# Designs tried in a protein design chat: VHH binders against F-box/kelch-repeat protein At4g38940. Part 5

Target 1, 370 residues: F-box/kelch-repeat protein At4g38940, of Arabidopsis thaliana (Mouse-ear cress) (q9svj9)
Amino acid sequence: MSSPIIIRAPKKQPPEPPCLISLLPEEIVVDIVARVPRCYYPTLSQVSRRFRSLVASPEIYKRRSFFGCTEQCLYIAISKDQTSDIHWFTLCRKPNGQQFSGTTASDHRLVHIPTLPPMPMHGSYVGIGSNIFVMGGFCNWKITSSVSLIDCRTHTAQTLPNMPKAVAFPVTELIDRKIYVIGGSDTLSPMKSPSRIMMVYDTDTEMWQLRARPDWEAGKKWFSSVVIGGKIYMRTYHNSFVCDPNDTSCDRDEVLHSKEWWSACVIDDVLYYYDVRENCLRAYDPKQRAWGVVKGFEGLLPVACKWSKTVSYTGGKLVLFLQKTEKTEIWCAEIAVERREGGEIWGKVEWCNVVLSGNFHIMDCVAVVL
Key: E = the ipSAE of ESMFold2; O = the ipSAE of OpenDDE; V2 = 0.75 times the mean of E and O plus 0.25 times the DockQ between their complexes.

## First folded at step 1 (VHH)

Design h15 (framework vhh_8h63_2; at its last look DockQ between E and O 0.05; V2 from the best seeds 0.00; counts 0 for: pae E 12.1 > 2, unsure alone 59.1 < 65, placed apart)
Fold by ESMFold2-Fast, scan of step 1:
Structure h15 (fold): chain B 370 residues (1-370), chain A 127 residues (1-127)
Amino acid sequence: as target 1 above (370 residues)
Amino acid sequence: ELQLVESGGGLVQAGGSLTVSCAASGRTFSSYDMGWSRQAPGKERELVAGISSGGSTYYADTVKGRFTISRDNAKNTLYLQMNSLKPEDTAMYYCAKDSGYFETEDWGSLYSEFDYWGQGTQVTVSG
């Protein structure tokens, strides 16, 4: 009988002797497993049905929280050939590859999660704690108001009450445990203006609220957004805006707009994005209102890429995804950034390798705490 | 790097039928969500029909019940069968593939524009 792994990772670690572990009380096994790094859980799930059940148990993640052993895990929403079906993958690490299999420690991979159903395209994906909220989007030519909750501890999906309005292509941000869904469209009509209504989900009350959105450039397309200091920073083709969703204020930032900051992330109140044309990581400090180039790793990343996506990661790091123009390769790099005295930013590439091959396209990246 | 070439347009009388086709070359056609948009003189572009990679279809209310979108993945060809044509259907018809991304102006999406556009094929319906 083959034992399916909860997260499919290409780990080649030796299994533990079954007779020793089978003699331990459940409480002791839970305490031991909770202290094991999350990257070993796919390997543990292959040892026995007991371990497979344990690593998917909410009790393990409760125990990890109690021991302070939680870690940030990346879940990536991917389509093949940009089809309407979105599948979930995780970014997996091999910290002991050289010691056990002769592979390098930098052998990172995106691994498919087969237990999760396909998701709608162009919806909202938000990570909160150990959960991913999936809201709206379209599938099979229908725009949906559906809301699903993915529990990343068990890799199961649960339906939640619908949004007040169906929406695709919104700006979606998490601020102070509230999910803001702004703009987008509720129809497939190309002539319809973006929604003038903002939908706000309070994760504590589990209730939706309708509010008027800030009346910035009505009728313009939205491209990118990040949150800094409780404000939403947005880039359209023509302008970049800084908006407070609570008082409907909106200020244009021409310096911010001077760079094409698509698919950006934020670390310590600094905005980062990767410029594929100039092959450099750029940083914007909103306090100084100035762009800078991150130094220290010139020439260490792949060139001739057609797109990039960044996501913030624990410890002052970001994860960068790059797709080659002439190859069906998705590259991934983990970059540690350090803001030095005087505002100079330095980066260190911790690792960089191909994580997925084939006609796959990253739609979104979500961080959860497990 | 998908290339799209539309054909099959022409002059037809009101109440008549016409089929326009779109030949695709480049990346694998069968994996794409595809659509037909039209633009009449002095009007904005309108998405009239769409078909997913899995075969699910969409039709604008203006054409529903009269137009049928279909695909032949073996021939890398998209079709739009137009029945009961009206003078109001007179337009340039464009074939397009949705990119799924919004890193470009107008998102390259079902709402306004696609990743890859053809040159169009003219359909003229006389009264």
Scores: ipSAE 0.012, ipTM 0.403, lowest interface PAE 7.5, mean pLDDT 77
Fold by ESMFold2, look of step 2:
Structure h15 (fold): chain B 370 residues (1-370), chain A 127 residues (1-127)
Amino acid sequence: as target 1 above (370 residues)
Amino acid sequence: ELQLVESGGGLVQAGGSLTVSCAASGRTFSSYDMGWSRQAPGKERELVAGISSGGSTYYADTVKGRFTISRDNAKNTLYLQMNSLKPEDTAMYYCAKDSGYFETEDWGSLYSEFDYWGQGTQVTVSG
């Protein structure tokens, strides 16, 4: 058996609610808990069986939606060195950690979710509502077509019907309630050309369709993608493309390809990625067909990083994960971006600190609404 | 940089046994997932067996129960024990490594690792 991830979140809050809460009507307790930030729900679940049941109940999440208290919560697929699977973590964000300096300890951390089983690597990970679809990839050196559905309200997983084909390393995007799984490999052979398969899952009909992929630079591996305006922006090593999955059009974009973008996110139809080689956050506006550098922050503390991952967030924000070369620390920063009057995009680091230490590798980051 | 040198191939009768080995150089052998691939004339290369850094193993259906992969991290050596050999096992056997979990987000690592395998060692099964 592979070694499990052992890291446990420190207990940072009082272990028990005030005795007065037990005297309140249940509907009032439900409404109070619905207004509590989601990051405190693990602590509440440790207080009593009543609170454990309450924070996992569908009623709490209906009340959160009714009160406008829903949150985007980040789930991070992480593999540990010397394993061949992923484990799920969540970003625990505490109000008392609003710092961007690397000089002080922070209470923002990645917290392992031990109730979720290990899952395949190099597959597709898509957040829809409060759920995560985990599709394909490989486990024990076998490429799979399996689909797991994670209920992030309860941190439980169930198996769903398989994809039509097994794939690893695909490009995956959600457009208008459809999941597009494009390319990837259907074999473990490193010399075999990437798969020419496009699979489409319609979340309304709950059916997969196997489609022949249009000749979008056939035979090349696709590494990165984002969705802007219903179109998929994708890249290989050699080119970047703008593709309409419902129309066979696929246009080369040499300006987009002039930067080695990957692990990007989209905010207000602008593509953002962190350039670890130049230590800057770059923005591509497809309407202007131009790259720029986000202004307003110097001294993002982890320099000489080997990789980055960006995830968009509500309110004009993104979350950036970084790992320094030859280090076991994973850094995380929250950056608010805005376009200013002169057309330039400015950023402000809301906080920045180490969120996980150890031989860990981020495979993907998925946002859900809870 | 990691170098992989295969050895131990040869001619063997059907039903016989053979062990091939892969000597690895470099500081981080114990951190890599390793594997054996084979290529018969006119066929595509096939992953035959794999072993993770943590010891988990994979076998292609065509060799399950007959082949055993193992590693000795103290000697930086990967082994493939092949029993009950058949003529269709005739192929050039290649040792390979996998770079780990962030390969698709690290362009240089992905391509450099695909280019680092040995000359292979020929296994020929008569019969």
Scores: ipSAE 0.000, ipTM 0.273, lowest interface PAE 12.1, mean pLDDT 77
Fold by OpenDDE, look of step 2:
Structure h15 (fold): chain B 370 residues (1-370), chain A 127 residues (1-127)
Amino acid sequence: as target 1 above (370 residues)
Amino acid sequence: ELQLVESGGGLVQAGGSLTVSCAASGRTFSSYDMGWSRQAPGKERELVAGISSGGSTYYADTVKGRFTISRDNAKNTLYLQMNSLKPEDTAMYYCAKDSGYFETEDWGSLYSEFDYWGQGTQVTVSG
């Protein structure tokens, strides 16, 4: 006599108490939410469908802009387990002004954005406004010319017309609403780079141009680049250059090249990068044509790191990512830099903590305004 | 500037074993992906083995099962243990470091390129 499996009817979850906020006029709710820091939007989205819809709405961002509540947000392209694609994360910063007292673990963390699909690795990633352009890269053992546009407001991506050439491992810069994709490899070898090729995307016309720079060194890999004063500073293994993208002039800068600058950022026309070998933040002043070390960092940052990444942030700050050699930890620090009388640059670490643990690799960091 | 100095090369009979070493200068050896390349006369330089900063290893098909790459970060030294040596293994062996700033454990994809800073050590295998 086989006892009937009483399929207990799923207990009707009691009706969620009417969220009192639902009683408020939509305009008021929008105004309230617009003033909430974006880092809380994921949380809000979990509260109700209404909030979920609202935080993703174009209206909320218009309202934020209207109230002056726009924020610079960092989006981080991360490879997991060294797969051939990247996933997108965002840095979630807790507003609580709690100054990094060496003892209090800041709750800053990288948060995965699951709504964004995996994207090609070693492509070009550029933030413009609230959007991220993802161009080229390596996917499924092929180099692609594909272009995707990410709307960071909705965390959706759309496909755009392809680049003129498929490339991976380029250096990419944004100048005056033009994206410059420079060099890269059309082979699986990043060292085999058409270093003399530059693709330019005009964001206004939405058109690509292929440009050749015969004045550039042939067959060289570009390792790093930044923009200062409308010029592109670029580094190969052998040389660093200052180039005008609109001019055929590219000047070699030996002083700049005297340091192995990588993943650098620019604040107030000064180039910054973190030297993991010397455990110091270096600063290059193009006006003075000199390298310096940013002071004020002693003992505040993790040591024995294998790589660093810097990105400029609002208000004279930079964000520094570090990965330890021995541990699968990614550290992040926010550092305020200031030039003092006499030309010395000082830095203040506002916070520094582990933001991601595991077998992750940061491929790039993009800043957007939301 | 990281300096690499290879040692341990020599003449060995076919079937024999040899260990070559690479001493690295500087404090950041552990931060680099490292590798061994070799160049035989009249041939192009080829990657023999690689080891990431995380310890992942790669071997060329020609040496797989015979060679072992290892590193001692405390000593800033890279090793290549070569067993069952063949005359075809005769080459100048170079210690290499990753020229990039990112780590990859996928050696099948040439994401990482090596630059060579050492003078090399000659390995000759007599038939």
Scores: ipSAE 0.007, ipTM 0.424, lowest interface PAE 8.1, mean pLDDT 85
ESMFold2 (binder alone), look of step 2: mean pLDDT 75; pTM 0.755

Design h2 (framework vhh_8h63_2)
Fold by ESMFold2-Fast, scan of step 1:
Structure h2 (fold): chain B 370 residues (1-370), chain A 123 residues (1-123)
Amino acid sequence: as target 1 above (370 residues)
Amino acid sequence: ELQLVESGGGLVQAGGSLTVSCAASGFTFSDYAMGWSRQAPGKERELVAGISSGGSTYYADTVKGRFTISRDNAKNTLYLQMNSLKPEDTAMYYCAKDYYDSSGYEEYYFDYWGQGTQVTVSG
């Protein structure tokens, strides 16, 4: 039997004086930190336990909202090596000309969020405030009615009540704090017509409603949608439609359909998408019912790309993701767009960098406000 | 012309085994994820197994541990080995090819289905 060993700890040196800011009342510290850009929050979390807790607290994000100091943050759903596992990444910037280590020196990177669970394929991802709603899709080779909420302040996920019906590949849009889930498939059969039912989630009442969907010519697949002026613009394989979710009518737009507008975004009531075949950013103005090409950045973006994704960003900007055909590189560019007299649209590339290297595929891009 | 031709179905006793196969032509087989779906009378079609171009496999909870999906890229052939068969496995079994769009973006749903092969489990 071994006797217990009693170790007498040496007398501890007095701790260093706390940082002066940590001596301030909580109210004042919250007010100061709320006004600091979020790119500095990782650095602040290393200063003290108090700051680490504060930058992750609901209180700081409530205070940022109150002061109008919120920032739009991009969360990107990505699959690796063409697997069914989708993981969350966020687009991060280093402050003060600092650069991320790795293959290419750059101040912008897609950074993996390992604490979040894998997501279903071909479901819906909708950003509302500081949260991402995850709805439907397929998981374990079955279409699901599951709903999850990701809290981007804490990077935690919780389960919400299911949708009334399982669905994959729907048109999903946010209008006036309501999520509209239209069409899609409840089976993996490619020949099944889109659902005749529209599901509507009211974020204020936290309740689902079933409605008859607007009547349109049956398409076999749903590929793209955007919201302009409270109307849903959608592209099927056969047609592009403009639908008011509050009535049963949909109008065809043959001019809109003349371009393959995949993964489009909207800035100031104009639809944008990047054409990888012609290496240009195209814009559709629904008031003029005409396509145009955005001018001013010819030769500034990578060429020979196999896919593109666009997402709208605060301040009249869009973020463009591109993957090269022969390289395992995802490029990202931030483009400011400006309408000039005569309806001509001009763009300025603010930055353009490789943000992720490896065999990765972007499934969706979601904007949240933090 | 893209074709998927299933074979190997038949009548088998509960607890038995059966292998179904799918011969693919008209596309570069090795570039696509492939799967097996089934549909029983009065039920919706269920995807039971999938295999990626890289060989990663997925199984529905109803068949996990009993079924094994595999592929032979040299022969452009997909297989489903079914063990410990149950009466509820009785269905028409369909071979499925994943969709790849013209912009180079891959969709992870099955866009082309073969004509099927019937599996009937008695007992």
Scores: ipSAE 0.000, ipTM 0.287, lowest interface PAE 10.7, mean pLDDT 79

Design h3 (framework vhh_8h63_2)
Fold by ESMFold2-Fast, scan of step 1:
Structure h3 (fold): chain B 370 residues (1-370), chain A 123 residues (1-123)
Amino acid sequence: as target 1 above (370 residues)
Amino acid sequence: ELQLVESGGGLVQAGGSLTVSCAASGSIFSINAMGWSRQAPGKERELVAGISSGGSTYYADTVKGRFTISRDNAKNTLYLQMNSLKPEDTAMYYCARELYTDEFGYDTYLDYWGQGTQVTVSG
């Protein structure tokens, strides 16, 4: 095509072009922005003052929900080697289904959230809807009962009523909109027994209940946990347990304990963790009480790592964080998992990049829906 | 990176006093919570004293009233003054930053970078 118009009569002054963006109704602009992936919102905020206001608006998040455009966003609690508090970061990631093959470092990074204050470490961090509950933990040799609520739509925090008891290093799980806080310590002495009180927070009533926890493992801390089928699976150095949170009884699972399943996640009732010693992703099926190795990505992930963490993601995926032994680098990979014929589990690495460099330590990862 | 070097250990008679020191390098010492842990032969490692960046202190019941932890932020040095020493205080003493993450980064640990300093209390 060629230019559509030729000007032949210059006697009339042509009108100046109108500002077309100013002519769009607000509802239309909100509809357009709501359909944009959240990882592009920082870029949109640089386009105009209007867009900057819109991406922070609660109306955008309501519109995203209405259109079914919500996405699971990861928030990461990080400490620096020289600080005692956690700082919040987001994982900036490109949505699945992009036309580009492979990944670039610019598409996947941990980005600091400067509007959120430093918060206590080794507490409970729970994502519910678009919010993160931050409960307990410690700073400067003090264990706290404080509760903060982070609104992930605005990156603001507010103070809520305290927990009944101060606690650090608990097992914390969300089941049926109730937060279970089990064990942990009310003192920084490693020789003291963990708390004998289980605290249960009902997010609907906003009320705490104090319940007796099982007392058979006095003196031992719970170090890792996941929820499968409404039951809490937990690992200590000495044992792995399966507990109904409404009962005082927990059963040992020696097959589950045969692997060092630290920082695990759950996808479709299967427990996953990354074994940094053997450089493989392991899966535990509680129905069969058997461990398997996830196939299909041998040699695609960094080796010689001292630490790993897995976080479940929508669509049968997990996000894996890895810290190298000899480098100040945190690596991140997104892995799609699927069950195939014969019950074998196969994985596909969608991307793998360095996401943060420096003396940083991941303390926890929380998923929210935005 | 943070590096911790312990010194000042030695042989002392029961009822005596000794000060152990920890020199920090490669980090901003003044913002870290710091502590002293010890490990006696055949026993588990225990935290005996801690001090926050603001100067708040913690002491294990076994040493409370006898040991004093202090810090000199200008010298990047942590101290443990040990008085009224007992044979039961015989141990390797380690300077630590306490983060409560295990040695693999999964849960609870004391963050040690030093070789420790041996304290032996004779009878």
Scores: ipSAE 0.000, ipTM 0.303, lowest interface PAE 10.3, mean pLDDT 77

Design h4 (framework vhh_8h63_2)
Fold by ESMFold2-Fast, scan of step 1:
Structure h4 (fold): chain B 370 residues (1-370), chain A 124 residues (1-124)
Amino acid sequence: as target 1 above (370 residues)
Amino acid sequence: ELQLVESGGGLVQAGGSLTVSCAASGFTFSSYDMGWSRQAPGKERELVAGITSGGSTYYADTVKGRFTISRDNAKNTLYLQMNSLKPEDTAMYYCAAGPEYWDSEGLYTEYDYWGQGTQVTVSG
């Protein structure tokens, strides 16, 4: 038999005022949220379960396209130490305007994406539309041919058919909807001859092709590359080359090679990299075959840095990552560049602050459109 | 025991040609990257030319179009054909062998083994 037990009634909570936005039709809520910068979506997801579901829905991204509110979002592959797998972070930044000028340094930061699994390091990472292709690399000292697709709308990953060959440390470029994976190593043995083939993925047919490498220096020495005018510009320790991926011939560019253009980006057919030794942003115009220094922001960036990385951004801008020699802090700056009459390039620092603290290393940076 | 032995150095007049050779023994020659470096008195050693185990070649800007590096895997021999020689090419020329390595910046060749060198002197 059940004995009578006196259980206290739950404490009565006062009714909360209704959120007025929750009273609006779904279409109106979608229209409002679609105009909000993507970096605020994590904050919106904390307002309610409805908003959490909404910010990941295809309808929001469809509406952003209709209103012309799509933005280029940066996803950063980071290792906590250089022996671990990569983890994905996104760069959260506020839009330009005086209404945000009084905000704290925390307004611009790298934010970890905990729903994405750790992925192989030293592979290829390519942004196409709202997706990131993750190809090859190594994990647990094994070089992989695995391909994963990250959907940046939902922060989910799926597996795709493997590459024809396992590869780590390749040069990877996107040209005319084709991903070129060139050079690199298919083994951990330094005694084995490197692959003389390149792999090409056609995003329209979803098929891999094996092609002969163009006639250039050993692909195993490629450490920096960019695409300008459908050609691959690449730097080795000894030379810089300009190669047409559909031709077997390559041309050397001795003027391009006169600077150590590591981790460069391209804006309007001009190559940019940050020189940490001279504390300046350098620009190369391949049409004129001349190096210049970007003017207009001297003294606004941190000095005494051990490395830099530039990434192109929409609207004639670049994002610059810097790490100081004596601090475990990653700095980030957004720089708008413009070409003026007479061929001078001028830069404006939109913002500059610490975006990540700790013993972290940037392995790569990928741009997607959301 | 890995051994590299250079030969073919000597005195040559400006505008002339010379071939230096390197005989390799004690390792699987076809699996190693090979190269030539040079050092003139009072100057730093510079890499002149390299050839990978796969046969890809690269050259210093000072010698491009004038020098040709080649290898014969059947004879375990490395060659450097030097044309249009200049007085500035006067140096001790060293044969090098090394495996391919990799790091966070990518793949590279590190030359672990060096010969004793052969002297090239360009007069005129």
Scores: ipSAE 0.000, ipTM 0.120, lowest interface PAE 17.2, mean pLDDT 78

Design h5 (framework vhh_8h63_2)
Fold by ESMFold2-Fast, scan of step 1:
Structure h5 (fold): chain B 370 residues (1-370), chain A 124 residues (1-124)
Amino acid sequence: as target 1 above (370 residues)
Amino acid sequence: ELQLVESGGGLVQAGGSLTVSCAASGSIFSIYDMGWSRQAPGKERELVAGISSGGDTYYADTVKGRFTISRDNAKNTLYLQMNSLKPEDTAMYYCAKSTYEFDDYGSYTSFDYWGQGTQVTVSG
């Protein structure tokens, strides 16, 4: 890393005349703000210094938890090019979204978090509660064992004890409150043999365990994984496997492997990924052992995309990121999915917008509860 | 910038052998990870074989034991030796380069494809 990514800070609004709400006692203001959706907090931070301090306070998030008003929030790890470090962004909504016939548009945007330092690329990024664990990756041309904890309530980072070994490009899954960091490499070539070492972090004991990796396609790399029903579903170039992390057994699934299910997500035990070549959202039901295409939104999403990423969201919804092949635009859509009788799956695009423009690349997307 | 040109395709009988080649020009060939993909009529494109700059190889299960990928850095050429060919191997074969540049799917999920490819047809 020779230089950080320079992102222009949004213009802050000029100080507004005092609003009537500024005359309320702090406890009442905290109670009101705690009930406001998190996506409006960037907007609230521009109203006054009081609100700016309040939305960054741990106290507001304790109040949200007390009221049962917590929600899933998306944090996105982004690089300007794929050899630079990552910077953190949040998916935020501005009021006054535009409505269109046949689809819903809104003013969703990815907003840079300038208080967080640049962090290693190609590491592990795991959301747990209101925190993001950032583990490993490469920084300053070397692979690191460093661990950082991001507090998403305050947008501050702290250093934790290192992993037992430095690793980049691992597969990482959270199962039964344990973080499994699997495989990976100590070199920049993705084609070299992966590490035979598995590292497990117990979030309850805050301890790392170094384990021998199960015999997962000796000499081959994992490129995608999801967790369904406590089992790890993983894809290599050659096979797709279903593995139980407790007994280390793995079974091949040839039907699952028949599709290139990269950067998939899981909703109600169904695996979803977006096929940029065929411009469709595909779903795999492991109980039926069959692939289907999600119906109901044909022609509503951008085409000619070079990559996609799906992330599960509350309420049986999925967030889809798309990068255009011939434009420096990252699109984002929220899609509600409904599995109907006979296994037919239908989707509804709630909104679809360009969320970031410029030569930016999404490295990962992490969900936290705030 | 590395430019790639595929050649060596043709018609072959089931059980036969064929070698396809990919000639590289421009940038230094030896630093790139290279691969072969194929697309049959009415089917999606699939990655068949890959070879790293360091010589690590991988193969799709459909071709493992029958196909061999190799590179000649002195000649800036990538090869795919295809043995025991089957009718289902009929496809347009594409040469692709990759680097340590990674996509959003993880360590390695895509390659840059170049040109029109080279057609392999297996009778029988």
Scores: ipSAE 0.000, ipTM 0.168, lowest interface PAE 10.9, mean pLDDT 77

